# Designs tried in a protein design chat: miniprotein binders against a9bab2. Part 10

Target 1, 221 residues: a9bab2
Amino acid sequence: MRQRLTVSESKAIFHKEFPFVVPAVYRRLVDELIVELNLLKNQERFVADGVFAIGLTSIFLDFTKGYKPENQKGILLEAICKCTGFSASNLEQIALEAKKLANGLNTNEIKSLITDNNRDEKESTYKLINKNNHYSRIIAIGIYKLVDMQSNGFNKEEATENSYLDLVNNFGYTKERVEKDVNLYKSSLDKIEKALELIEMNIKDEKRRNKERVSRTKPGQ
Below, E stands for the ipSAE of ESMFold2; O stands for the ipSAE of OpenDDE; V2 stands for 0.75 times the mean of E and O plus 0.25 times the DockQ between their complexes.

## First folded at step 3 (miniprotein)

Design wa5
Fold by ESMFold2-Fast, scan of step 3:
Structure wa5 (fold): chain B 221 residues (1-221), chain A 80 residues (1-80)
Amino acid sequence: as target 1 above (221 residues)
Amino acid sequence: SKYRVVIIIDGDPSQIDQLARDITDLAHSLGLTVYVERDGDTLWILVEADSREALDRFVQAVSDLARQLGYDVYIDVEES
């Protein structure tokens, strides 16, 4: 009902919808998703389709694998989506449907599912995978994940690396841009995984030291 | 963040999950970054802040909440 949400307005809504503190290691992820989703929602040509939904849900799940408390992850995703004008439940459903549609298909078969996004959305049975959608790094990750899901177990990662760029031209995107965004995603994921490992080590070390300290004093001292 | 504190609370399963939620809400209200993990009957809390004053307020409030429940609290403060 109101004119388009600003990034500042989205951040204010996020803090109301997520009443918990985001741990430092996840703060950049949350901020970047809010900014990106806000910008995409304000793009007239952008469509929240299946490959976008796969990208967003995959990014969230990959970066929050170690998130504690675990029972608050759903609230976090809901808050990120709601504050930017999206629905987490709808996008999760769209991602599930897109994954089913692509299941068992090779990259050439997936290319045949990519439709012109100028088509009437109500009429299109293949709107879940749209050509010439407004570019987003979330979509880039969605393309990567779509191919990753279809790769066979023998050296799966290498097969994905060699083939996901083959789909890029069919979406109307440049290989250089998609490759840059996918590589940035991988490096960022590695960084958060290493940071989480360090946090766990620090907590375990502090727990050991504090238990050793407490064992030398009586309760209530 | 400039300051870090680790808080360990030994309690029981009856109120520990509610205490974890209350602690998280308190940290949020003070603009603090907090990590809370439950390990059996123990809560592990790592909190980071750029403000020593906000951190001290948080630590005191958490200690008071745990004391009201009869729980043991162990606190280590570090400056980075």
Scores: ipSAE 0.000, ipTM 0.136, lowest interface PAE 19.3, mean pLDDT 76

Design wa6
Fold by ESMFold2-Fast, scan of step 3:
Order: C-alpha cells, then sequence, then structure tokens
Structure wa6 (fold): chain B 221 residues (1-221), chain A 80 residues (1-80)
C-alpha cells in the first residue's frame, strides 16, 4: 500500500527543502513538476524507469538553462524530487544508464528493445525501458529525447520528428497524445527563453540607469 | 480501476478564488474526491474517480467555467 501526499503537503515540504526564492519565471515549471510527480507517485502501475528519468532531467535542464544563481539548480531539482517522494540523484543515475544503453542504437534497434524486454539477458535492461508504463507527459519528452540524442547529421531535427512517433505505439501510447505533449513542451521552452531574454535586457537597462544616476549625483563631475 | 485528472487553470486573481470554490462544490455534488490548490494566478485541481462518466462530466463543466472567464485550461487524464 502507498501512502498519499497531497499537492499542498508536497509544496510545504518543497519550501522546507528549498529555502530560497524561486524566480517568478520558473514558478510555473516548479509547480507543474511537483503536481505531475505527486500524481505519478500515487499510480500503482507507474515505474520511474530510464525513459521517465531522461524526460524529467531533460525538462529540468532545458527550462533552467538561464537559472541564476547557477549553484541552486541542483538543490532545486533535489527539492522537487524529494517533496514528491522521488530521489534526484537516483533518477540522474538512471537517466545516465539509460543514455548509455541507447548510445549508438538507431530507431529500429530501440523499437526492438521496447518490444522485446526479454531479448537481452541483462537484468538492468528491464529497469531502463518499460512497455506499458503509466503514461506521463514527462515520459513523452523522454521518448522524444531518447530519439533526439541518437539522431545525427544534416536535418537532425527532421530525423527526430520522423522517428520518435514510430516508437510511441511500441510503448503502448497514442501518437496524438505524445505529439500534443511534445509540441506543448517545445512551445513552453520557447516562451521561457523569450521571457529570460526580456528579464536579462531589463536587468542590463536597470544597471545602466543606476550607473547614470550615480554619475549625475556625484559632486565635482 | 481508478481515474485521476489533473486540471491546471491559468487566470487572474479577480475570479480564481470563487472558481476554486465553485469547482470544489461541483466535485462534491458528483461524489468525487477532489484536491484544489492555488499558487498565484494558477489553480491546480486533482480529482479521483471510480467512474469515467462522472469524471468526464466534471472535466467538461470545469472547462466551461474557466472558458467563460477567459482562462487557459490544461487537462491530464490518467487511469491506474
Amino acid sequence: as target 1 above (221 residues)
Amino acid sequence: SKYYVLIEIDGDPSQIDQLARDITDLAHSLGLTVFVDRDGDTLYIVVEADSREALDRFVQAVSDLARQLGYDVEIWVEES
């Protein structure tokens, strides 16, 4: 039996584990991850496998590329995971091992690995890529990233777009749902990047205005 | 099996507290277990149901209420 944390309880734990201010631009990301992970922790069929771990770590890293101060990023991921009953260090390790397993495999080889979990006699293979796992948009991003990391050459983006949806049915998911979630991820990432550009410009402009103000008020200039 | 729905509503502070109360009342009237949390301009609703029919009715009603206010709605439906 699994004992359930409410979303409010997870948020309370988060503030104990992350005693810093979350900048406004990241607040939605943090809240969305806490809610998603809280829901997943309470699903009996859910497995925190390598594809999920790749998805979660990729989402976090992509959305926090501009995070300041830089040294708080690790603490932030740890707090998000801990408040929902996950381990950031464990998921980071699982993601790394899943990336190693998939390294050098083409889309068809990955498809075969998903379809035939018993094809490899290595116990670790069953822990990293699982068919019919409980669906999450985090897993959708994991599938996309798994293919993206293996895509090479001219038109890498086009190759990824053509291939990742071919794997979706092998995981037991619908193409329409995964495509929707991947497209939402891409649009959300673009929005936060644009928001960060505006914040950076405002900070630079404020610093410039402050220097001008100090210079103008200085006696004897 | 059980069904879980996460609904995220992005709006503004003028109506969001009333919307949260209305949604909670609706869920209770349908016999659903509901958790409602607010963070700033965002409302998070988690509902648990044993029936897909009651869940779909709830989701539709919540979407309609939020749309009337001009709020953005994102919905995730899970079956365990």
Scores: ipSAE 0.000, ipTM 0.188, lowest interface PAE 15.5, mean pLDDT 77

Design wa7
Fold by ESMFold2-Fast, scan of step 3:
Structure wa7 (fold): chain B 221 residues (1-221), chain A 80 residues (1-80)
Amino acid sequence: as target 1 above (221 residues)
Amino acid sequence: SKYDVYIWIDGDPSQIDQLARDITDLAHSLGLEVIVSRDGDTLLIYVDADSREALDRFVQAVSDLARQLGYDVVIEVEES
């Protein structure tokens, strides 16, 4: 019997697989990834290919740059993937292979990869870069990152902004939708970075106040 | 057969939490179980049912609500 995993069931599995406290600043990211991955797993047309893998790993790594303790990050990604029916180690490997395939290619060469329907050289017959995959905001970020990683010149960010949309139609998506999702990703990254700065400042302030309190109540003064 | 519906609504941060509550209440009023999650300024909505009639009413009402608020909406319907 094929049974679909509900979001509630995924969250229960997540708490079993990740026995640590998720800091409040990351809780939204975790919940949103669990929901998105659960929904994608239920899509028969969806393929967890190289573009998706680049998107997911990039989102996770970018949003968790400040995550402490550092040694829990790998377990967190594994739990998010496992509770939704994915494998973090497989997706990390797929992302690495997709990055290697696209390494050194310009936008037009990447377009050629998208239209190439030849089988993988591996025993697996799946294709690393596919067109007409079921759309996901994660895939939108994957497309952005695929172009970003090739932009090594002066004003790298500007070059990426001017060119990633050129690939979108070749994937079978609309520029308007992908651009909105990429812009939301960037604004969300900015928000979490600012939130982490505020948390760090508050920690420093609390340590300062605690030091002042200890000094004022010191015996013998 | 089962029907799966996925809805993405690009909203306004000032109203998106109220929209999520309104959509949840609407689903419940139609006897539907719904999953509503927020990703920044976007609501991700998943609903499934064996009955097309209740789903069609839900999808139409959500589309009308989003249109009234001037929000962009993407809807995908799959039969499984």
Scores: ipSAE 0.000, ipTM 0.155, lowest interface PAE 16.9, mean pLDDT 77

Design wb1
Fold by ESMFold2-Fast, scan of step 3:
Structure wb1 (fold): chain B 221 residues (1-221), chain A 80 residues (1-80)
Amino acid sequence: as target 1 above (221 residues)
Amino acid sequence: SKYKVYILIDGDPSQIDQLARDITDLAHSLGLRVFVSRDGDTLIIWVRADSREALDRFVQAVSDLARQLGYDVLIKVEES
């Protein structure tokens, strides 16, 4: 008698769990995460592993860097997770453990963790990476971030770009799909950062126009 | 109370100027004051209104129009 949540049902639960106004600039992020998480929760083959947890927490943190008021940020993530059948505190813990397990590993060592089905320490592999997990753009970002956090030096970004796609086939995913989703993530992050900057610029322009308008329409001029 | 909305639309350069005109006309029809700027393929709109109801109708209509065209939309609402 267990029924799966529809997207509409998740959105209704979200508004109950987050009784504040979501600032308009973040509404798309919230909607997209609710839709994606709802779809993933309804996939029997999906596992919320370490890479997924790294992806979800990284996406949320990156897109909400400018979120005000700050004290609502944690409640927002909790509401997004809860309305779709996930636990934010559990995923945050999984992400921290996954980052610890991956710490200092290069891409070849991570590949070994994905492919080693004969290792007695299956628990470590399970916590970090589940091979052939149901694909998600959140997992794609998780793979990217997993490599990014191990990369060092002044060319860190270039090193990450050259390395993260090397892992993709070992998860059972296509490079084209993962690359598309990572590029969309970078584009969307750039857009929200640009939007916040342009909002400040537009406020300055609005103040200028208001001053000009007052000067032209003031009684007695 | 007065309300402000900032709308960022990422669109096709060949259609974005027409979208800007359509959005401006929509705001005018609702009695809203609108300011529009363009940065490459991105249309930036801010609207000032005294009516929250008219503002919400405008925001919904703009979101629907942009979505029909396959454009990405980011919206921020402030009360001043």
Scores: ipSAE 0.000, ipTM 0.093, lowest interface PAE 20.9, mean pLDDT 74

Design wh1
Fold by ESMFold2-Fast, scan of step 3:
Structure wh1 (fold): chain B 221 residues (1-221), chain A 80 residues (1-80)
Amino acid sequence: as target 1 above (221 residues)
Amino acid sequence: SKYRVEITIDGDPSEIDLLARWITELAHSLGLTVEVSRDGDTLTIRVEADSREELDYFVQLVSEFARELGYDVTITVEES
């Protein structure tokens, strides 16, 4: 058995590895990731596979799009991973390899890759998903993201929904649980995107109104 | 349970009223209760929510917006 870190011990290591103040808005994300990763690391059979890596990196990148200063993002991810016994660089590499492996494939082709990877116990580098991993919302989001990436930029959200749900059924995961976790993730991202669009529109409108004021004032009106 | 956060924004006074307006609009779009007050070059935003998730989301967007306008942002979490 490995040495088990408590959540409090992981948090202590986190503050050593990330010697900056975490802005209040990101504390929940950091805390939730530390707890989830700590729990996963304490599972004897857990292995960081392709969908887990895609899920973790996607969650982090999507929710920290607005993180400032930007130069701390990499350090933050490294600290979160290191304090829970993971390596950010390794997970980023695994995610990259998994994305390349699935690039341009349809759902049936992805299913074949998963089946072949799980059958071949000798080559871990090509493992898209590890059959011994217990359910995690990180894995659920990873599966969704892997499928979503095959939409080629066109709005095919409905096709993505059908495809990833089909895949999770083959893993023995509860569709209801996966759908709940993916929908919460999508809802949170949609809210962020819509709010950012509103802010941007307000900035543009105010700049336009200010230009009109300046133009109107110069003629002495 | 109720969650509370205070955001203090300091910087260029030329856009402070615009920033206050957008913060208010953002809070309304998210269904949050917010109080915005100005003292000179400082904006103080007090926000309360029943969900920590919604509150954290609001704080993230406000921080991003203020920093894009060149303001300095300080966040204080109030626990109840």
Scores: ipSAE 0.000, ipTM 0.188, lowest interface PAE 16.4, mean pLDDT 72

Design wh2
Fold by ESMFold2-Fast, scan of step 3:
Formats: sequence, structure tokens, C-alpha cells
Structure wh2 (fold): chain B 221 residues (1-221), chain A 80 residues (1-80)
Amino acid sequence: as target 1 above (221 residues)
Amino acid sequence: SKYRVEITIDGDPSLIDFLAEIITYLAHSLGLTVEVSRDGDTLTIRVEADSRLALDEFVWAVSLLARQLGYDVTITVEES
């Protein structure tokens, strides 16, 4: 068996793999993902399936929508995955395949896949969902996103809220745990989006004032 | 003259460390250096500068951000 990486060892590897400065607003996200992935990699029962891959890629993309410089974003995800023993390219491919499979199914058909999944590596359903996988908030977000993708119409959010908790028990998880983690994710995402918007407004206003000063070259203005 | 500002933020304990990172980013964006500490459900931010105007801009931005996110904010300004 492979030697267990400690969280501090993963963080050291991260800084070697990502030689750029992580902007302060993203350092918390990076730290939390490294900790979570490190813990999951050391769980014998854990399987990095399609739902997990959807969850991880969705969390990363949602929280880094405003990330600058944009060309470092892919390297950041690669570093987070590599330092914890995962492959970003592999997980992105799994997520894309899982989304393609789900796109052909309604919510009830997805529920059936979860219930009937035999963990057969030769079957596409095994790659999408592993019944009774080791719990992670990343998987919780993956379930939420999977259901959200199947919801259509004027009140998409309401439809998702009504459906994803119904599916949770078919994964072998408790509704209370999943709901708590999904709500925390949504709250955190809203807070960072609002914080970044306020920061952008402040920067924009300062740039506007500076441009006005430069265009008015009169002393004593 | 030197000005010291202490900002105390109290609220959602599950996201206080995240709020600390956003506030640190704001300080750096405004050219300020800040000290941040956590005691349970309370976040304390301390800044020292020679310019009152620079501190006022930081305090305004932090207060607006924290209150927009549903936190309680207490500000103490000390002049020496």
C-alpha cells in the first residue's frame, strides 16, 4: 500500500506545483480543497466517480469565476489535484462523460441508476455513481449539480430543491448532512460573489477618479 | 500623528475565516497592511497608519462588506 500524505506534505507539494501567488480571496478555497481531497484519498471506501468529479469541478469553477490571471486557473486546479494524489485531467474527463450520460436521462432514471448500480467497472453507470460511497461535501454538491442540470423551466431552482434531497437517501447519505453542506456551499458562493463585486466597484471608482485627475492637468484641482 | 483602527466583526462562525481573507484582500488593494485575529465567533482587524483618510476608506469598505453579508460591526478609532 502507498504511504499516506499528510495535509502539510500536500501543501508543500502544492507550492512546488503552483509557483504563482494565490490571490488572498482564493487562499481559503484552495486550503479547504487540499484538506478535503487529502482526507478523501486516505479513505479506503472512497471512489472518485462521476458525481464526485462533477462536484469538484463545479465547486472550483463557481468559486473561481473572477480569478485573475485566467491563464493560471487550469494550473491551479492541476496543482490542487496533484498534491493530493488526484488527476485534474482525469476528473475533468470523468465529469464531462458523467454530464453527457446524465443529459440523456430524467430525474427518475438517474434515481434508478443509483439504486441499481452494481459497481461494475465495465458499466457506464458505475463510473457515474457508486452507491454508498464515502461521504464528502464535494459529492453533496455533485448530487445537487446533477439534479440542477436536469431541471428546466421558469422555477429551475425550486425544482432542484424539491428533487435532490429525494435522491440523497438512494446514495446512502442523510438528508440533514447533505442539505447542510449544499446550503453552506450556496451561502459561501453568494458571499464571495458579493465581496468580489464590492471590491470591483471600489477599484473601478478609484480608476475613474484617477482618469478624471489625469485628464484635468490643472494645478489645485 | 498616528491612527489606529480596530474593527470587530461578529456573526456567522462557519464563514468567519473566509471573511478574514476577503478583508485582507481589501486592505492590500488599498495599500494597507492589516493584522487579523479570531476569538471564537469574533473577528478582530487592526490597522495602523499615518493617514486618517486612508484608514477611513478601509473602514468604510470593510463595514459595508460585512454588513452586506449580515455581520455586526464595531469600530474603535484611536489617535496618538
Scores: ipSAE 0.000, ipTM 0.160, lowest interface PAE 14.3, mean pLDDT 74

Design wh3
Fold by ESMFold2-Fast, scan of step 3:
Parts: structure tokens; sequence; C-alpha cells
Structure wh3 (fold): chain B 221 residues (1-221), chain A 80 residues (1-80)
């Protein structure tokens, strides 16, 4: 990028690209993503790799699970990416290719992929993890998600935690920082999911009460 | 004595109707008298109760839920 965007400039571009009202519940998410992506784009050596793409798309999808109207979600992600110098369609494609590459691989096999020094990083749109990238919360969540997708069975959560923390040690990230950011992501997601469950239950209960009330009364003969 | 609270929630249309339904349901389940009104993106909840404990629990829950959903919350407590 020849031009460096400030956070303020990115926010101005965002409002031009997204000409709708951002629902209040999502404003914090939008602001935090714009700030984080702006900071990453201004890093001299940053490359959007597979785990970054997985992290960003996962965060967006998970935290907008209840977003209405549905037809604005794609435009919202595009606006967030565009205002910070990224392409939503490109990142979605990178995430898909990274998931395909990692499909069925264990932690040791993934470690082997990140040590492959025979390919030019700029030529590979599906490179799983770029060891030259500085730490980011988005990358940490991407690594967690990648490992979580490969884990299954009883005690899946415990197996995922042990595996992704072991994996991050090979990238030079601090375990404590990664754990903190992943736990914040998980707790925030739990809170949103709980709120959605409560709302859904109350809507269903209201519909049932209305149906029962109608069934209890006999219409005019 | 009778206790009254006014809660003002500022947000957008996407969540306001769902939030209003949940708030109304909670108030009724706690035996509270509630009036919910909407003006654009602003939801105003007026609650009346003879029990301070039930009212406090209601206010705590509404504040928690609204803030978790990213809404701005203003609470005015009045005792008559």
Amino acid sequence: as target 1 above (221 residues)
Amino acid sequence: SKYRVEITIDGDPSWIDELARLITYLAHSLGLTVEVSRDGDTLTIRVEADSREALDLFVQFVSYLARELGYDVTITVEES
C-alpha cells in the first residue's frame, strides 16, 4: 500500500461504503475490527495468510450470528475490509483454501507445512501461517479455530486448548497473550449466544401462547 | 411505598423489538407492572412495583442484557 490510512480516514471510508445504520449491538465489533485491520495493514511486513483469513471471517460470522437484516451482512464485511485496504472476497477465498489444506491434518502435520521454505510466500494465496507476521488477536483466534475444526469427540475443548497452545509455541508467540485473547473471544461469543437463546426462547413461547389462546376459543358459528 | 423506575435504551431497529418482548416477559414473570414504548431507535421502559427486591433484579437483568447487546442504558429511580 502506497498510502497509509489513519483510523479516522478508514472510518470515513467505511460510512461511505456502508450507507446503512450499523445496529447498536454491532458498533463495538465494527469499530474494533476497523482499528485492528488498519494497524495490521500499516505493518511493513504483514501478509494476509490462511489463519488470518480464518480468524477474521470466523470472528465476523460468529459475532454477527443474529444480524438483521440478512442482506446487509455481506455489504458490512466488504465495507470493513475495503475501508482498511483489504478485500473481503479475497480473504474468504484464502480462508476456504486454508481450510482445505488443513483438512484432516494433525498438529504435527500443520507444523510441517509452516516450515516449508521452498515456496515464494507472495505466490501462495493459500499459505496457512506466515511466521513473519507479528502477533495479532485475529491470527490467534484463527489458529484456535483451525485446531478446533480438526478436533472432535469427548473432551473436544480440552484437546483443542492443549493442541493450539502447543502449535503457537512454534510461531514465537507468547502463550499467555494468545490464551488471554482466545479466552476473551470465547467469553464474548458465549454472552452473545446466551442473549440470542433467551430472545429465541421468548419468541417461541409467545407464539405458543398465542396459538393456545386461539385454540381455546371457538370462532363464531 | 410504591417504587418506580424509568429505563431508556438507545439502539437500532434490528434488536429493539426482540429486546422489548424479552423485557416485557421478564417484568410479567417477576409480577411487575411495565409499560414499554418506542420512539425511533429509543426504547423507554417504565416499571412500577410494590417490591424493591423484584424491581432491583429486573433493573439488573435489563441493564446487563442491553449492555451486552451494545445498547446505551439510562436509569432513573423514583420512589413515591
Scores: ipSAE 0.000, ipTM 0.190, lowest interface PAE 11.8, mean pLDDT 73

## First folded at step 4 (miniprotein)

Design n1 (at its last look DockQ between E and O 0.02; V2 from the best seeds 0.00; counts 0 for: pae E 10.1 > 1.5, pTM E .751 < .8, placed apart)
Fold by OpenDDE base, look of step 4:
Structure n1 (fold): chain B 221 residues (1-221), chain A 112 residues (1-112)
Amino acid sequence: as target 1 above (221 residues)
Amino acid sequence: TDQIDRLYEMAWSLLEIAYDLEDRAEHGDTELVDTAQRLMEVAISLFELADQLRQGTPDAIRQLSDIATRLMDIAKSLHERAQTGDSELISRAHDLRTLAQSLVDIARELQD
């Protein structure tokens, strides 16, 4: 049995794998992901399937908008995954496969892809979309993003903002729980976007003030 | 099912408190960061216990009591630190005590 990593151990590994300073605005994201991934890794009924992978990669992508330098983003995701016993590259691949599987399907067709995670069935085929997976807000976001991606490909007119809720029961979850987590995600994303805008404005203002100071200190030769 | 849902909610609440403590930790306040990490570990334990209860594991009551004890210890530590007048730490310590008591109450409910 692989010795379960504590959150503290995972964080220590993270700092070894990511030797850069995480900007303050992204520290919460990193910490939350480490904790949640650590929790999920130790859940017996959890499978890192396509829905989970879509959720995780989407969360990371959405919340690291504006992260500088950009070349550290890949290393950051890898460090988060590695310190919790996941593989970033594997999850990205699984996410892509799940997206491909769901591509062009309507919500009813996606329902047919949801299969019970019967541990006993030595089914040789990795199930990308599992019913009754251990619930996580990451999975909730995965469900949301899975449907959102489909709505962009089909006639925009019929995809209601809440179309993902029609799948929630098929996944074995309650609509209320998933909707709450999705709404919290959206709200949190909005807050980070606003914070980033403020930071950018402050940087611009500082640059302007610095230019003004330099212009004033030039002695009139 | 109701008790399990409450345990999950409590576990998330503990994580929120832990994140708040980390956010408030000033540069060099390693003790507060350590306390936050301990709370995260307790939260994880509580999530695991909630899952075990779904499986009908008999040792859930003892585990709940142990988790409650751990929370009370952390609350005490925060309270002792807050003697310097940090009203927010006092509030968090109180919240942890309340959560610990709720765990004890759930343990009693499961015994009945």
Scores: ipSAE 0.105, ipTM 0.544, lowest interface PAE 2.9, mean pLDDT 84
Fold by ESMFold2, look of step 4:
Structure n1 (fold): chain B 221 residues (1-221), chain A 112 residues (1-112)
Amino acid sequence: as target 1 above (221 residues)
Amino acid sequence: TDQIDRLYEMAWSLLEIAYDLEDRAEHGDTELVDTAQRLMEVAISLFELADQLRQGTPDAIRQLSDIATRLMDIAKSLHERAQTGDSELISRAHDLRTLAQSLVDIARELQD
């Protein structure tokens, strides 16, 4: 029998795999992702499909805008995934494949993929978009982003701001739950963007004051 | 250090309270707009102060006491608005007083 990792065990592995300090402004995101991924890994009904992969990678990229140094950002996602039993490279590849597939499909074609259970296990489409996965807020954001890509791609005329709700029942979820999770995501993203802007503004003001002090002193060596 | 990490977490907690108050103000309690803005300003000041402490700036510890005083003033104002039985505002005022005491404790720890 395979033992399930506790959150504490996942965090221990995370610190081994990410030997750098996480800036405090990002610690809540990292902790929440580790907890949620740990719980999902322990769910026997859960499948890390393309919708989940789009959701996870989108959340990570959106909330880590401005992360410095940039070269640690990929290592950070790798550590979060590895400490919870996921593969970041596998999930990033699955997300890319699902994004490419969505650019070629309208919402009705996506509905057909969700309802078709007859595809064999080798078909990448079957593994990319599945019906009745174990629900999480990561999947809700994956559904939202999958349709948002339609509004920016070839089938722009078929998508509106809330078109993702048309797919929710086809995935086997309730519109109310998915809408609440997507709206919370949007609100949280707006709040953290404002906080980061204020931090950046204060850094710029400090650099301006330092430049003014240096320019007003007598020249040194 | 552990103290600096605690300051960042407190700043996030203040932002969450401020956002909750702003959401409540949007849904009818318009007098909370000013309180929410003051809390956002305190939270940003605390982020800046935590960054200064990480960099070793000499005057930062005195500023913790100033921030704690500002937070206690906000908590008093919120408690006075809640006297007519708004238990959520009373709870938030208590949260702010607890955070202010934690800031004082951190200032004392950093002087030692």
Scores: ipSAE 0.005, ipTM 0.293, lowest interface PAE 10.1, mean pLDDT 77
ESMFold2 (binder alone), look of step 4: mean pLDDT 80; pTM 0.784

Design n2 (at its last look DockQ between E and O 0.13; V2 from the best seeds 0.00; counts 0 for: pae E 6.8 > 1.5, pTM E .723 < .8, placed apart)
Fold by ESMFold2, look of step 4:
Structure n2 (fold): chain B 221 residues (1-221), chain A 112 residues (1-112)
Amino acid sequence: as target 1 above (221 residues)
Amino acid sequence: TDQIDRLYEMAWSLLLIAYDLEDRAEHGDTELVDTAQRLMEVAFSLFELAEQLRQGTPDAIRQLSDIATRLMDIAKSLHERAQTGDSELISRAHDLRTLAQSLVDIARELQD
């Protein structure tokens, strides 16, 4: 008696919910998210807190910025979430409320919010970070993004690369694992941006070659 | 933990091979598409096994051996297809055999 979907079953639901072709450049992103969300859904300690929701929506938006057609991006996120037992609209609302909660706070003020264990989870639908949450790279990126959004100083790039690690010490995650996952995220984002530039170059070259062939086939007169 | 990380990396390597086979089959090669889909199912099984190992579920060594056997069967099928002279398929079959041997090595490490 299974209590959860297999990854293969989630993929089958995804194809039903997203009946369009996923461009090859995004295929790995889609599969990575489906696998990660499927495995997280069945974790006893996992909750979709604010940092997770910020991480997931940020990863999706960053890696799909060149996605065509644009009108399918929301359907794609919805399908990824639905096939793994999540609600895209609920996660987007959680992310929005978490950003509002953290708005205007510095890193120390965010740490204070996170260390408060007196909140009643039943009375609060949204929580910035659940310190007992099962680790995921999505959470690591959410922590990074939360601090990056709130760093308003003139040295933002220098501050954001290191200051998010201060929050990690409060949750039983290792700094090495979080930093590794954040650095991989940055590297992967750069690689997909370069891949999209190459695709655009090839489209431009094909249009130029087609114009040359059309010019050769026009009859004289 | 090191073995679990290696299993995740191997599962992604299998998916990359499957994507390559799908791209080569874009010209109506239904047998190669079926092979790619079988590789994706093996990769998904490996992701699930790695998570079961993280949770401490029993029978992981037998499951690794079963997955390695499935991967060797796929490699044999791909090599038989490559006997028609496709050197890229020969290279992919070799990659699959290497990954299957790595799974056996991990199973032995878990026994120790």
Scores: ipSAE 0.058, ipTM 0.533, lowest interface PAE 6.8, mean pLDDT 77
Fold by OpenDDE base, look of step 4:
Structure n2 (fold): chain B 221 residues (1-221), chain A 112 residues (1-112)
Amino acid sequence: as target 1 above (221 residues)
Amino acid sequence: TDQIDRLYEMAWSLLLIAYDLEDRAEHGDTELVDTAQRLMEVAFSLFELAEQLRQGTPDAIRQLSDIATRLMDIAKSLHERAQTGDSELISRAHDLRTLAQSLVDIARELQD
């Protein structure tokens, strides 16, 4: 039995793998991901499939907008995955494969891709889209993003903002639960964007004040 | 379905509390770390139970009661440590008691 990592153990590994200071605005994201990934890793019915991978990579991408320096983002995702027993590179690959599989498909065609993870069938083929996977907010976001990505390729007119809800039952979840988590995600993303804007404004103001101070302290030679 | 969703939310809350306790543990406070780990185990048990309920497992009520008891014990332990004046630990102990009571309430709802 792989020894379950505690959150403390995962956090310690994270700090070893990410030797940089995480800005305060991103600390919550990192902490929540570490906790959630630890939880999922210990669930017997959880499969890190394409929907999950799309969700995780999308969450990370969306919430790390504005992260500086940009070159640390890859290291940050790797550290989050590694400290929880996942592989960032593998998840990125799986996400890409799932996106390719769903590319150009409408919601009804995507329904046909949802397959039961029947443990008994030795089918060696890794299923990218699983029904009745252990539920996670990450999976909810994965479902949302999977459909949202398709709507951008189809005629804008028919893809309603809630088209992803038509797939939820096929995944084995309730619409209310998934919708709640997706709405919370959107709300949280909006809050971070606003916070980042405020931070940027404050930095600009401070730079302006410093320039004004320096200009005043230059005695006229 | 509603009870299952509540159990997941509670399990998540427990994990966050456990994480916070671990972060607050000063160097050498092994007892607080142990308490946090126990709380995490309870959270995992609650997630497992939520999945069992979805499958229609009849022993869910007993398991909920056992988890509630474990939470109450952890809350008591935190409260005893907080007698030194740590307001945050008192608050966490209170939160755990509230969660334990909610589990008891869910168990009653499932029995009816």
Scores: ipSAE 0.037, ipTM 0.496, lowest interface PAE 3.4, mean pLDDT 84
ESMFold2 (binder alone), look of step 4: mean pLDDT 80; pTM 0.786

